# Ledger of designs, part 124: miniprotein binders against q96jn8r1131to1294

Target 1, 164 residues: q96jn8r1131to1294
Amino acid sequence: TLEFLENHGKNILLSNGNRTATRVASYNQGIVVINQPLVPQLLVQVRIDFLNRQWTSSLVLGVITCAPERLNFPASACALKRAAWLLRGRGVFHNGLKICEKFGPNLDTCPEGTILGLRLDSSGGLHLHVNGVDQGVAVPDVPQPCHALVDLYGQCEQVTIVNP
Key: E = the ipSAE of ESMFold2; O = the ipSAE of OpenDDE; V2 = 0.75 times the mean of E and O plus 0.25 times the DockQ between their complexes.

## First folded at step 10 (miniprotein)

Design Xd (at its last look DockQ between E and O 0.86; V2 from the best seeds 0.00; counts 0 for: pae E 5.5 > 1.5)
Fold by OpenDDE base, look of step 10:
Structure Xd (fold): chain B 164 residues (1-164), chain A 83 residues (1-83)
Amino acid sequence: as target 1 above (164 residues)
Amino acid sequence: SKEDLAKKLIELYKKALELVEKGASEEEIRKLLEEVVKIAEELGDEYLIDYAKLALEEFERGDLDDLRYYIKLALMYAEELLE
């Protein structure tokens, strides 16, 4: 069963069998990682449950290749300096640096109810899915094993893992 | 305006880098980075706030490479906001 790991950002409360993450304070400290590593053809999806529009940015979605159980999570995914491939806004980032300017929809403007998915293809390409639609390869040749990461950042205050 | 604040933030970051390279006093650099944090908070952009705090933290830790790293990220982000 896909769940968020107990090791998470300090402002996160897990519920619903650890399938729902809620950021209960501020705009950051909201990183969560899904327990099972991504394997080819496994689609992992989260639904944006609640947005708080007093903030500007929104959730970050991506993968990490370090051991998530022992990771000391920073306040924001933007602080991850290694082993991180992230989708933020319309950009793709590797270890904090933007490697692609425009990819998929702007995550900062995704409304509540949006379902975001990550999937590795047989070539190691990381795909973004939006409401079930494959947006293409966001990151080619992602190292494995890797884990899906969600940063409940800014507006995004709650997400839930959903089945395809 | 927020645009003015962003420009000011960029200016201060560049100044901070200059001071680091010149070997300016820690207090002077710290004050500058603290001002950056305040401006970022006034601007109200979450990432600018976080980058500023990270920069200050790295400076206080004595890791100038990571300081430069986060300043770089902040500058890139701030410049994009102005586009």
Scores: ipSAE 0.789, ipTM 0.914, lowest interface PAE 0.6, mean pLDDT 95
Fold by ESMFold2, look of step 10:
Structure Xd (fold): chain B 164 residues (1-164), chain A 83 residues (1-83)
Amino acid sequence: as target 1 above (164 residues)
Amino acid sequence: SKEDLAKKLIELYKKALELVEKGASEEEIRKLLEEVVKIAEELGDEYLIDYAKLALEEFERGDLDDLRYYIKLALMYAEELLE
């Protein structure tokens, strides 16, 4: 079953059988990783449960290609300089560099209840799904194995893994 | 005003890049980066704060390449905010 790893950001509290992650302090230290690597048949989905409008930015979504079980996570995903592809706002970032100005929705404006999904296609392309709708290939040819990552950043205080 | 703070932030980042390129003293560069952090915190934008703190952290580690990297990211983001 899909769960968030026990190795996570310092401000995260896991609950609901490790399927729910809550950021309980500040605006950062909220990185969580899904316990299974992405494979072409696996759609990993999380629902945005709570947003706090005190903050202006929101969650980051993406993948990491290094083994996550013992990784020392930085305070925020924007500090991941290696082995990461991230969706932030409307942009796509690889190892901190913006590689696409506009892909999919603006994550900073997704409301509570939005279901965000990640999967690999048969060519290793990373797809974003929004409420079940495939947004296309965000990143071609992601190295495997990779793990889905969510940074409960800024407004985003809680997400829950949901079944497709 | 927030616009004045953002313009000041951009000015300080550009100056910091010049000082790094010229090999100015660590104390001059640290002073600018610390002021950048304060201004980013006054602006209250999470990405500006993160970039500012990351730049200072990379400077303290002696990693000038990553320092330049985060300064450039911060400049692009701050300039987008003024548009």
Scores: ipSAE 0.128, ipTM 0.543, lowest interface PAE 5.5, mean pLDDT 88
ESMFold2 (binder alone), look of step 10: mean pLDDT 85; pTM 0.812

Design Xe (at its last look DockQ between E and O 0.88; V2 from the best seeds 0.80)
Fold by OpenDDE base, look of step 10:
Structure Xe (fold): chain B 164 residues (1-164), chain A 83 residues (1-83)
Amino acid sequence: as target 1 above (164 residues)
Amino acid sequence: SKEDLAKKLIELYKKALELVEKGASEEEIRKLLEEVVKIAEELGDLYLIDYAKLALEEFERGDLDDLRYYIKLALMWAEELLE
């Protein structure tokens, strides 16, 4: 069963069998990691449950290749300096640096109810899915094993893991 | 304006880097970085706020490499905001 790990950002409360993450304070400290590593053909999806529009920006979605159980999470995904491939806004970031300017929809403007998915293809390409639609390869060759990461950042205050 | 604030932030970061390389006083550098935090907060861009706070934190703990790293990220992002 896909769940968020107990090791998470300081402002996160897990519920619903650790399938729902809620950021209960501030705009950051909201990183969560899904327990099972991404493997080819596995689609991992989260639904945006609640947006607090008093903040700007929104969730960051991506993968990490370091051991998530031991990771001392920074306040935000943008602070990850290694082993991180992230989708933020319309950009793709690697270890904090933008490696792609425009990819898929703008995550900062995705409304509540949007379902975002990550999937590795057989070639190691990381795909973004939006409401069930494959947006293409965001990262062409992701090291494995890797874990899906969600940063409940800014507006995004709650997400839930959903089955495909 | 937001644009003016972003430009000011960029200016201060570049000044901070210069002072670091020149071996300027810690207090002077700290003040610049603290001002950057304030400007970022006034701008309201969360990532600029985060980068600024991270930069200040790294400076205070003496990790100049990570300081440079976060300043780099901040500069890149700030420049994008001006586009």
Scores: ipSAE 0.813, ipTM 0.921, lowest interface PAE 0.6, mean pLDDT 95
Fold by ESMFold2, look of step 10:
Structure Xe (fold): chain B 164 residues (1-164), chain A 83 residues (1-83)
Amino acid sequence: as target 1 above (164 residues)
Amino acid sequence: SKEDLAKKLIELYKKALELVEKGASEEEIRKLLEEVVKIAEELGDLYLIDYAKLALEEFERGDLDDLRYYIKLALMWAEELLE
């Protein structure tokens, strides 16, 4: 079953069989990674459970292509300089640099209850799903293996892995 | 205003890049980067805060390439906020 890895940001508390991640301090140190690599038939979904709107930005969603079990995570996903494709606000970023101006919804405005999903297609394209609706290909050719990543950044204080 | 603070950040970051290229004193560059952190915190934009702190950290570590990298990211984000 899908779970968040025990290797995670320092401000994360895992609960609910490691399917729920809560950021319990500050605005950062909230990176979590899903325990299985993405494959074409696997849809990884998380629900936004709690937001604190006092912060200017919200969660980051994406993938990393390095082995996550022993990775030393930075405080914030924006400092991932290698092996990362991230959806942030309205943009898509590769290793910190914007590669697409606008894709899908603005993640900074997604309300509590939003279900965000990631999957690979057969060509290695990374798809974003929002509340069950495929938003299309965010990144056309992601190297494999890759793992889904969530940074409980800023507004986002809790997410839960949900089954389709 | 937030717009004025963002414009000030852009000015200071561009000055920081000039000072680094010219080999200005460590103290002058550090003071400027510390002021950038203060202004970013006053603005309250989390990405500007993170980039400012990362830039200062890389400068203190002596990593000028990563310093320039985070300044570039900060400039791009600050200009996007002004649009």
Scores: ipSAE 0.732, ipTM 0.876, lowest interface PAE 0.9, mean pLDDT 91
ESMFold2 (binder alone), look of step 10: mean pLDDT 85; pTM 0.815

Design Xf (at its last look DockQ between E and O 0.92; V2 from the best seeds 0.79)
Fold by ESMFold2, look of step 10:
Structure Xf (fold): chain B 164 residues (1-164), chain A 83 residues (1-83)
Amino acid sequence: as target 1 above (164 residues)
Amino acid sequence: SKEDLAKKLIELYKKALELVEKGASEEEIRKLLEEVVKIAEELGDLYLIDYAKLALEEFERGDLDDLRYYIKMALMYAEELLE
């Protein structure tokens, strides 16, 4: 069963059988990771449940390619300098460096109820899905194993894992 | 104006890099980075705030490589905001 890993940001409270993550303080310390690595047959989806529009930026979505169970997560995903491929705002970042200016929707403008999905294709390409619609390859040839990561940053205060 | 503050922030970051490279006093660099935090908080942009605080924290730890890293990330982000 897909669940958020117990190793997560300090401001996260897990509920709903570890399928719902809520950031209960501040704007950061909200990194969560899905407990199973991505494989081609697996579509990992989260629904944006609650947004607080007082903040300037919203969630980050992506993958990490190192074992997540004992990592010391930084306060914010922008400080992930290794083993990370992240969708942030309008861009794609590899280890903190922007490698693509625009891919898919602007995550900072996704409303409550948006379902965001990640999967690998057979070539190791990372696909973003938005409300069930494949947006194409965000990152070619991601190293495996990798785990889906969400940073409940800024506006994003709650997400829930949903089935495809 | 917010644009004037963002330009000031960029100026201060560039000066911080110069001071680090030439080995200026830690007090001078610290005061500059503390001003960067204040300006980032006044602007209210979360990434500007995070990069500013991370830069100051790495300076406090004496980690000049990570200090340079966060300053460069902050500059890239701030310049994109003005474009």
Scores: ipSAE 0.729, ipTM 0.881, lowest interface PAE 0.8, mean pLDDT 92
Fold by OpenDDE base, look of step 10:
Structure Xf (fold): chain B 164 residues (1-164), chain A 83 residues (1-83)
Amino acid sequence: as target 1 above (164 residues)
Amino acid sequence: SKEDLAKKLIELYKKALELVEKGASEEEIRKLLEEVVKIAEELGDLYLIDYAKLALEEFERGDLDDLRYYIKMALMYAEELLE
């Protein structure tokens, strides 16, 4: 069963069998990692449950290749300087550096109810899914094993892992 | 305006980098970075705030490479905001 790991950002409260993550304070400290590593053809999806328009920006979605159980999470994904491939806004970032300017929809403007998915293809390409639609390869070759990461940042205060 | 603040922030970051390379006093660099934090907060952009705080933190811990990194990230981000 897909769940968020108990090792998470300081402002995260897990519920619903660890399938729901809620950021209960501030705008940051909201990183969560899904327990099972991504394997080819496994689609991992999260639904944006609640947005708080008090803040700007929104969730970051991506993968990490370091051991998530022992990771000392920074306050935000933007501080992940290694072993991280992240989707932020319309950009794709590798270890903090933007490697793609425009990819998929702008994550900062995704409304509540949006379902975001990550999937590795057989060639190691990381795909973004939005409401079930494959947006294409965001990262062409991701090292394995890797784990899906969600940063409940800014507006995004709650997400839930959902089945495809 | 927010545009003016962003431009000011960029200016200060560039100045900070210059001072770092010149080996300027820690106090002078710190003041610049702290001002950047304030400007970022005034702007209200969370990533600018975070990059500024991270830059300041790295400076205070003496990691100039990571300082440069976060300044670079902040500059890139700020410049994109102005586009």
Scores: ipSAE 0.773, ipTM 0.907, lowest interface PAE 0.6, mean pLDDT 95
ESMFold2 (binder alone), look of step 10: mean pLDDT 84; pTM 0.804

Design Xg (at its last look DockQ between E and O 0.86; V2 from the best seeds 0.00; counts 0 for: pae E 2.7 > 1.5)
Fold by ESMFold2, look of step 10:
Structure Xg (fold): chain B 164 residues (1-164), chain A 83 residues (1-83)
Amino acid sequence: as target 1 above (164 residues)
Amino acid sequence: SKEDLAKKLIELYKKALELVEKGASEEEIRKLLEEVVKIAEELGDEYLIDFAKLALEEFERGDLDDLRYYIKLALMWAEELLE
C-alpha cells in the first residue's frame, strides 16, 4: 500500500488516498516521500499528471536515508545537503554535488503521462525506470534503509503513485 | 539580457565569498546578498532564486558554512546557464 507521507512540503495537497500529490502554489515547497523504504524488488512508480509550462525546471526524484516522518523538509530538494541522492534535469547529485553529468532522460522535458520509477538492485544500486524501461544504475551502493522522494518542482504540479 | 544578469550574479557571488573570507561588515555582505536575490528574481531561474534566498537566510542565521555552500551551488548553476 504505497502512499505519500503526511509529512510533506508546505505547498502540497494530498488526495486519492494519499496516492496523489498536488503542488497548489508557487514553484517549490513540494517535497513528498513514499511511506515505506525501498527494498530490493520494490518498484516505486509515479506518473506525471500535470505540468505548468510557465516554469522551466521540473520534478526531482531521489532517495534520502534520514527517517522522513518528522523531518523538516527544506523549500526545495536542492537544499538537501546530507543523506540525499537526487536525479534532476539530466544530472545525478549527492548531497547537492553533481556526481554524474548525464544519466537517463532530461527530467525537465518529460511530458505529462511519463511514468518514473525508482528501485534498488541487489548491490544497493539505485535504478531509474522511464515508462517501464530500466535506465541503469544512477547511484551505486545507496545505504539502506532509504526512502523514495519526489520534489514537485517548477513545472511539475501533480504526480500519482501507480502500480508496476 | 539573461546573459548579462547571469554574469553580474556570478560577479556578486564571487565578491560575497571574498567579503566573507576577509571578515567584511555584516551590512556590506547583507546588501550584496539582497542584490543577488533581486537579480536572481529578475533572471527568473527557479534554482538561482532558491540558491540566492537560501544564501541570504543562512547568512542571517550566521551559518557561514551553509552560506558558502549555497553560493558555490549558485555559481555552478549560473555558469551552466551561460553555456
Scores: ipSAE 0.384, ipTM 0.697, lowest interface PAE 2.7, mean pLDDT 89
Fold by OpenDDE base, look of step 10:
Structure Xg (fold): chain B 164 residues (1-164), chain A 83 residues (1-83)
Amino acid sequence: as target 1 above (164 residues)
Amino acid sequence: SKEDLAKKLIELYKKALELVEKGASEEEIRKLLEEVVKIAEELGDEYLIDFAKLALEEFERGDLDDLRYYIKLALMWAEELLE
């Protein structure tokens, strides 16, 4: 069963069998990691449950290749210095630096109810899915094993893991 | 304006880096980084706030490499705001 790990950002409360993450304070410290590593043919999806529009930015979605159980999470995923491939806005980032300017829809403008998915293809390409639609390869060759990461940042205050 | 604040933030970060390389007083560098935090807060950009606070934290604990890293990130984001 896909769940968020107990090791998470300081402002996160888990519920619903650890399938729902809620950021209960501020705009940051909201990183969660899904327990099972991404493997080819596995689609991992989360639904945006609640947005607080008093903030500007929104969630970050991506993968980490370091051991998630021991990771000391920074205030934001974009502050991760290593082993991180992230989608923020329309950009793709590697270890904090932008490696792609425009990819897929703008995550900062995704409304509540949007379902975001990550999937590795047989070649190690990381795909973004939006409401069931494959947006293409965001990262062409992701090291494995890797874990899906969601940063409940800015507006995004709650997400839930959903089955495909 | 937001643009003016972003430009000022960029300026201060570059100045901070310069002072670090010159071995300037810790107090002077700290003051710059604290001002950056204030400007970031005034801008209201969450990432710039976080990077500013992280930069200040790393400076205070003496990790100049991480300081440079977070300044680099901040500069990247600030420049994007100007686009």
Scores: ipSAE 0.777, ipTM 0.912, lowest interface PAE 0.6, mean pLDDT 95
ESMFold2 (binder alone), look of step 10: mean pLDDT 85; pTM 0.817

Design Xh (at its last fold request DockQ between E and O 0.93; V2 from the best seeds 0.84)
Fold by ESMFold2, look of step 10:
Structure Xh (fold): chain B 164 residues (1-164), chain A 83 residues (1-83)
Amino acid sequence: as target 1 above (164 residues)
Amino acid sequence: SKEDLAKKLIELYKKALELVEKGASEEEIRKLLEEVVKIAEELGDLYLIDYAKLALEEFERGDLDDLRYYIKLALQYAEELLE
């Protein structure tokens, strides 16, 4: 089953059979990775469980193409300067640089209960789903294997993997 | 006030790039980057804070390429905040 990988940010506590990640301190050190690579037909979904609106920004969602099991994660996903495609705010970022100004909803304003999904299409395009609705192709041709990543950044203090 | 601080932050980052390119002293560059961190913390914006600390960290490691990289990211983000 889909679980968050044991290798994660230093401020993360895993619970609920490793399907729930909670950031227990500060605003960062909250990177988590799903324990299986994305393949066509696999939809990885997380629900935003808790937000602390005291912080200015919220979660980041995306993929990395480096093997995640022993990767030394930076404190914040904005410092992933290689092998990373990230959805942040309304933008799409590749290796820290914005490549699209506006794609999908503003992740910084998604409320508690929002279900965010990532999947690859048959062409290797990365799709964002929001509450079950496909937002289209964020990144047209992501190298495989790639691994779904969530940064419980700023406002986002807890997410849970939902089916499958 | 917040807008003025963000404009000052942008000015200081651009100055830092100039100082790096002309080979200014490490002391001068460090002092400027430390001021950027203080302004970012006063603004309270998490990405401004992260980029400022990352830039200073890479400078302290002697990695001028990564210093320029994080300044570029910080400038892009700060300009967006003013829009």
Scores: ipSAE 0.794, ipTM 0.901, lowest interface PAE 0.7, mean pLDDT 93
Fold by OpenDDE base, fold request of step 11:
Structure Xh (fold): chain B 164 residues (1-164), chain A 83 residues (1-83)
Amino acid sequence: as target 1 above (164 residues)
Amino acid sequence: SKEDLAKKLIELYKKALELVEKGASEEEIRKLLEEVVKIAEELGDLYLIDYAKLALEEFERGDLDDLRYYIKLALQYAEELLE
């Protein structure tokens, strides 16, 4: 069963059997990690449930390759300086550094109801799915094991893990 | 203007890095980083705020390598805002 780990950002409240994450304060401290590591051909998906328009920017989506249970989460994904591959806006980032400027749709403009997915292919390429459509390889050759990470940042106030 | 603020922020970061490399006083560097935080807050850009606070925090902890790192990230982001 896919769930968010109990080790999460300080402003996160988990519900719905730990499948729903809600940021209940401020614009940050909203990092969550999915319990099961990504394995090839497993599609992990989250749905954007609520956007809070008082903030700018939106969720960050990606993977970490360190042990998530022991991770002391920073206030935002932008602070992750190791073992992190993240999708932010239209950019792809590795440990905070942009490695691709224009990939897929702009995550900052995805409306409520958008379903975002991550999947590893057989070659270790990390794929982004948007509403069931494969956007291609965002990050080639991601180290394994890795865990899907969601930063409920800015506008993004709630997400829910959904089945394919 | 917001553009002017962003340019000023970039300038201050570059100055901070220069002072770090020259071994300038901690107080002078701290003042620059604190000003960056204020500018970021005035701009209202969440990531600029986060990077600025991280930079200041690392400086206060005495980790100059991480300070440089977060300034690098901040500059990367700020420069993109001006494109």
Scores: ipSAE 0.841, ipTM 0.932, lowest interface PAE 0.6, mean pLDDT 96
ESMFold2 (binder alone), look of step 10: mean pLDDT 85; pTM 0.814
OpenDDE base, look of step 10: ipSAE 0.800; ipTM 0.916
ESMFold2, fold request of step 11: ipSAE 0.755, 0.754, 0.773; ipTM 0.890, 0.888, 0.896
ESMFold2 (binder alone), fold request of step 11: mean pLDDT 85, 85, 85; pTM 0.816, 0.809, 0.817
OpenDDE base, fold request of step 11: ipSAE 0.834, 0.839; ipTM 0.930, 0.931

Design Xi (at its last look DockQ between E and O 0.85; V2 from the best seeds 0.75)
Fold by OpenDDE base, look of step 10:
Structure Xi (fold): chain B 164 residues (1-164), chain A 83 residues (1-83)
Amino acid sequence: as target 1 above (164 residues)
Amino acid sequence: SKEDLAKKLIELYKKALELVEKGASEEEIRKLLEEVVKIAEELGDLYLIDYAKLALEEFERGDLDDLRYYIELALMYAEELLE
């Protein structure tokens, strides 16, 4: 069963059998990691449950290749300096550096109810899914094993893992 | 304006890098970085705030490489905001 790991950002409260993550304070400290590593053809999806328009920006979605169980999470995903491939806004980032300017929809403007998915293809390409639609390869060759990461950042205050 | 603030932030970051390279006093560099944090907060851009805080943190812990790293990220981001 897909769940968020107990090791998470300081402002996260897990519920619903660890399938729901809620950021209960501030705008950051909201990183969560899904327990099972991504394997080819496994689609991992989260639904944006609640947005708080008090803040700007929104969730960051991506993968990490370091051991998530022992990771000392920074306040935000943008602080990850290694082993991180992230989707932020319309950009794709690797260890903080933008490697793609425009990819998929702008994550900062996704409304509540949006379902975002990550999937590795057989070639190691990381795909973004939006409401079930494959947006294409965001990262062409992701090291394995890797884990899906969600940063409940800014507006995004709650997400839930959902089945495909 | 927010544009002016962003430009000011960029200016201060570049100044900070310059001072680091020149071996300027820690206090002077700290003040610049703290001002960057304030400007970022005034701008209300969360990533600029975070980069600024990270830069300041790295400076305070003496990791100049990571300081440069976060300043560069901030500069890139800020410049994109001005586009």
Scores: ipSAE 0.771, ipTM 0.908, lowest interface PAE 0.6, mean pLDDT 95
Fold by ESMFold2, look of step 10:
Structure Xi (fold): chain B 164 residues (1-164), chain A 83 residues (1-83)
Amino acid sequence: as target 1 above (164 residues)
Amino acid sequence: SKEDLAKKLIELYKKALELVEKGASEEEIRKLLEEVVKIAEELGDLYLIDYAKLALEEFERGDLDDLRYYIELALMYAEELLE
């Protein structure tokens, strides 16, 4: 079953059988990773449970191709300069560089209750799902193996893994 | 105002890139980067704060390539905020 990996950001507490991640301090140190690599037909979904609108920015979604059990995560996903493809705000980023100006919804404005999903297609394209609706290919040809990543950044203080 | 702070931050980052390219004194560059951190914190935008702190950290580490990298990311982001 899908769970958040035990190796995570320092401000994260895991609960609900490691399916819920809560950031309990500050605005950062909130990176979590799903414990299984993405494979064709696997849809990883998280629900935004709690937002604190005090902060200016919100969660980041994406994938990493480094083995997550041995990584020392940076304080924020914006410092991932290697092996990362991230959906942030309205943009898509590869290793910190914006490669698409606008894709899908603005993640900084997604309300509590939004369900965000990631899956690979047969060509290795990364798809974003929003409340069950496929937004298309965000990132073409992602190397495998890769793991889904969520940074509980800024506004986002809690997410839960949910079944499709 | 927040708009005035963002414009000042952009001006300081552009000056920082110029000083790095010219090989200006480390003291001058450090003081400018510390001012950028202060302005980013006053403005309250989390990515501006993160980029400013990362830039200063890379400068202190002596990694000028990563310093330029974070300054350029910060500039692109700050200019998007003003649009």
Scores: ipSAE 0.657, ipTM 0.849, lowest interface PAE 1.2, mean pLDDT 91
ESMFold2 (binder alone), look of step 10: mean pLDDT 84; pTM 0.801

Design Xj (at its last look DockQ between E and O 0.90; V2 from the best seeds 0.80)
Fold by OpenDDE base, look of step 10:
Structure Xj (fold): chain B 164 residues (1-164), chain A 83 residues (1-83)
Amino acid sequence: as target 1 above (164 residues)
Amino acid sequence: SKEDLAKKLIELYKKALELVEKGASEEEIRKLLEEVVKIAEELGDLYLIDYAKLALEEFERGDLDELRYYIKLALMYAEELLE
C-alpha cells in the first residue's frame, strides 16, 4: 500500500496509517516521500486537505531519484540540489533550476480538495494529473527508480494519499 | 513597495557576489546577506526568504560555490517576480 515514509521533514506528523501528512509548525520542514517507487502506469495521488492562508505559496510536487530512506531533508524542496524534478507553481524545476516556465495549473492556487497525481508513462515521461485529468508530460525521461515527493510548503498544511 | 524591495534585494545579491569575487571581508558580505534575509522577510515571499537563508548558511559554511548557486536561484526568482 502507498504510504509516506517515516523519514520526513521535521514539522511533519504522519497519521491515518501514514497516508496523511500534516505540517504542524511554521511554513516549511514539510517534505514527505511516498514509499513505493513510481513505476510505469502507476498513478500516485495526493489530496490537498487543508490550506493555511496566513502563508503564501503552496505544496511542491515531484520526484527524487536518490534513496529516500536516508535522505536528510532540507527545510524546503527548493534546496534539493540533486536528483530532484519538482513542480512548483506553474514551473518545472530540475535540481533547483527552472526548466519549464508554464506547465499545468498553478499549484500555489489549487484549492483544498484538489487531487494531484504523478504517473510515469512507458517512455519514462512524468505526467501530472489534476483532479483526474492528465495535464501532460511535465518531465520527459525521468530516471528510475524514482519516488514521489510532496513538500507541504507555505499554505499547504495537510495532504492525504488517495487511490485513483 | 514590493517591487522596490525586490529590486533592492537583487541589487544586494549582485553586490554580495561582487564582494565575494573581490575578496572582501567576511563581515561585510555577511551583513549584506543578512540584509537580504530581512528584505525577503519584509517582502513576505517564502522562497526569497528560504533562498536568502540558504545563501547565508552556505556563506557561513565557507562554501562559496553553493552560495553562488543559491544567489543565482534567488536572482532568477526575484527577476521573475518583477515581470
Scores: ipSAE 0.777, ipTM 0.908, lowest interface PAE 0.6, mean pLDDT 95
Fold by ESMFold2, look of step 10:
Structure Xj (fold): chain B 164 residues (1-164), chain A 83 residues (1-83)
Amino acid sequence: as target 1 above (164 residues)
Amino acid sequence: SKEDLAKKLIELYKKALELVEKGASEEEIRKLLEEVVKIAEELGDLYLIDYAKLALEEFERGDLDELRYYIKLALMYAEELLE
């Protein structure tokens, strides 16, 4: 059963059997991680439940390759300096640096109800799914094990893990 | 205007890099970075705010390489906003 880890950003409250994460203060301190690593054939999906459009920028989605249970996360995903591949806006970032200017849709414009998915293919490629539609390979060779990560940043105040 | 503030931010970040390379006093650099945070907060763009605060935090930790890193990210992002 997929759940958000108890180790998370300090502004997160977990509910719904740890399948729902809510940012309850400020615009950051909202990093959450899925409890099981990505493996081939596993699609991890979250639904955007609530957005506050008064903030600029929105959620960040990606993976980390460090074991997440004891990590001390930074306040914002933009400060993840190692072991991270992130989808932010329309770009792909590796350890804080933009490595692709444009991949998939602009995450900053995804509305409430959007379902975002991550999976690894058999070659270790990281795929983004949007409302069930595969957007292709965002990152061609992610080391395993890795865990899906969401930063409830800015506009994004709540997400829920959903089944495929 | 917001564009004028963004251009000011870029100017201040470039000055901060110059002061670091010159070996200017910590007080001179800190004052400049604090002004950058103030301008970023006035602009209200969350990534500008995060990069400004991270730059100041790394300076206060004495990590000049990380300070330069966040200034670089902030400059790249701020220039994208002006386009």
Scores: ipSAE 0.750, ipTM 0.887, lowest interface PAE 0.9, mean pLDDT 92
ESMFold2 (binder alone), look of step 10: mean pLDDT 85; pTM 0.817

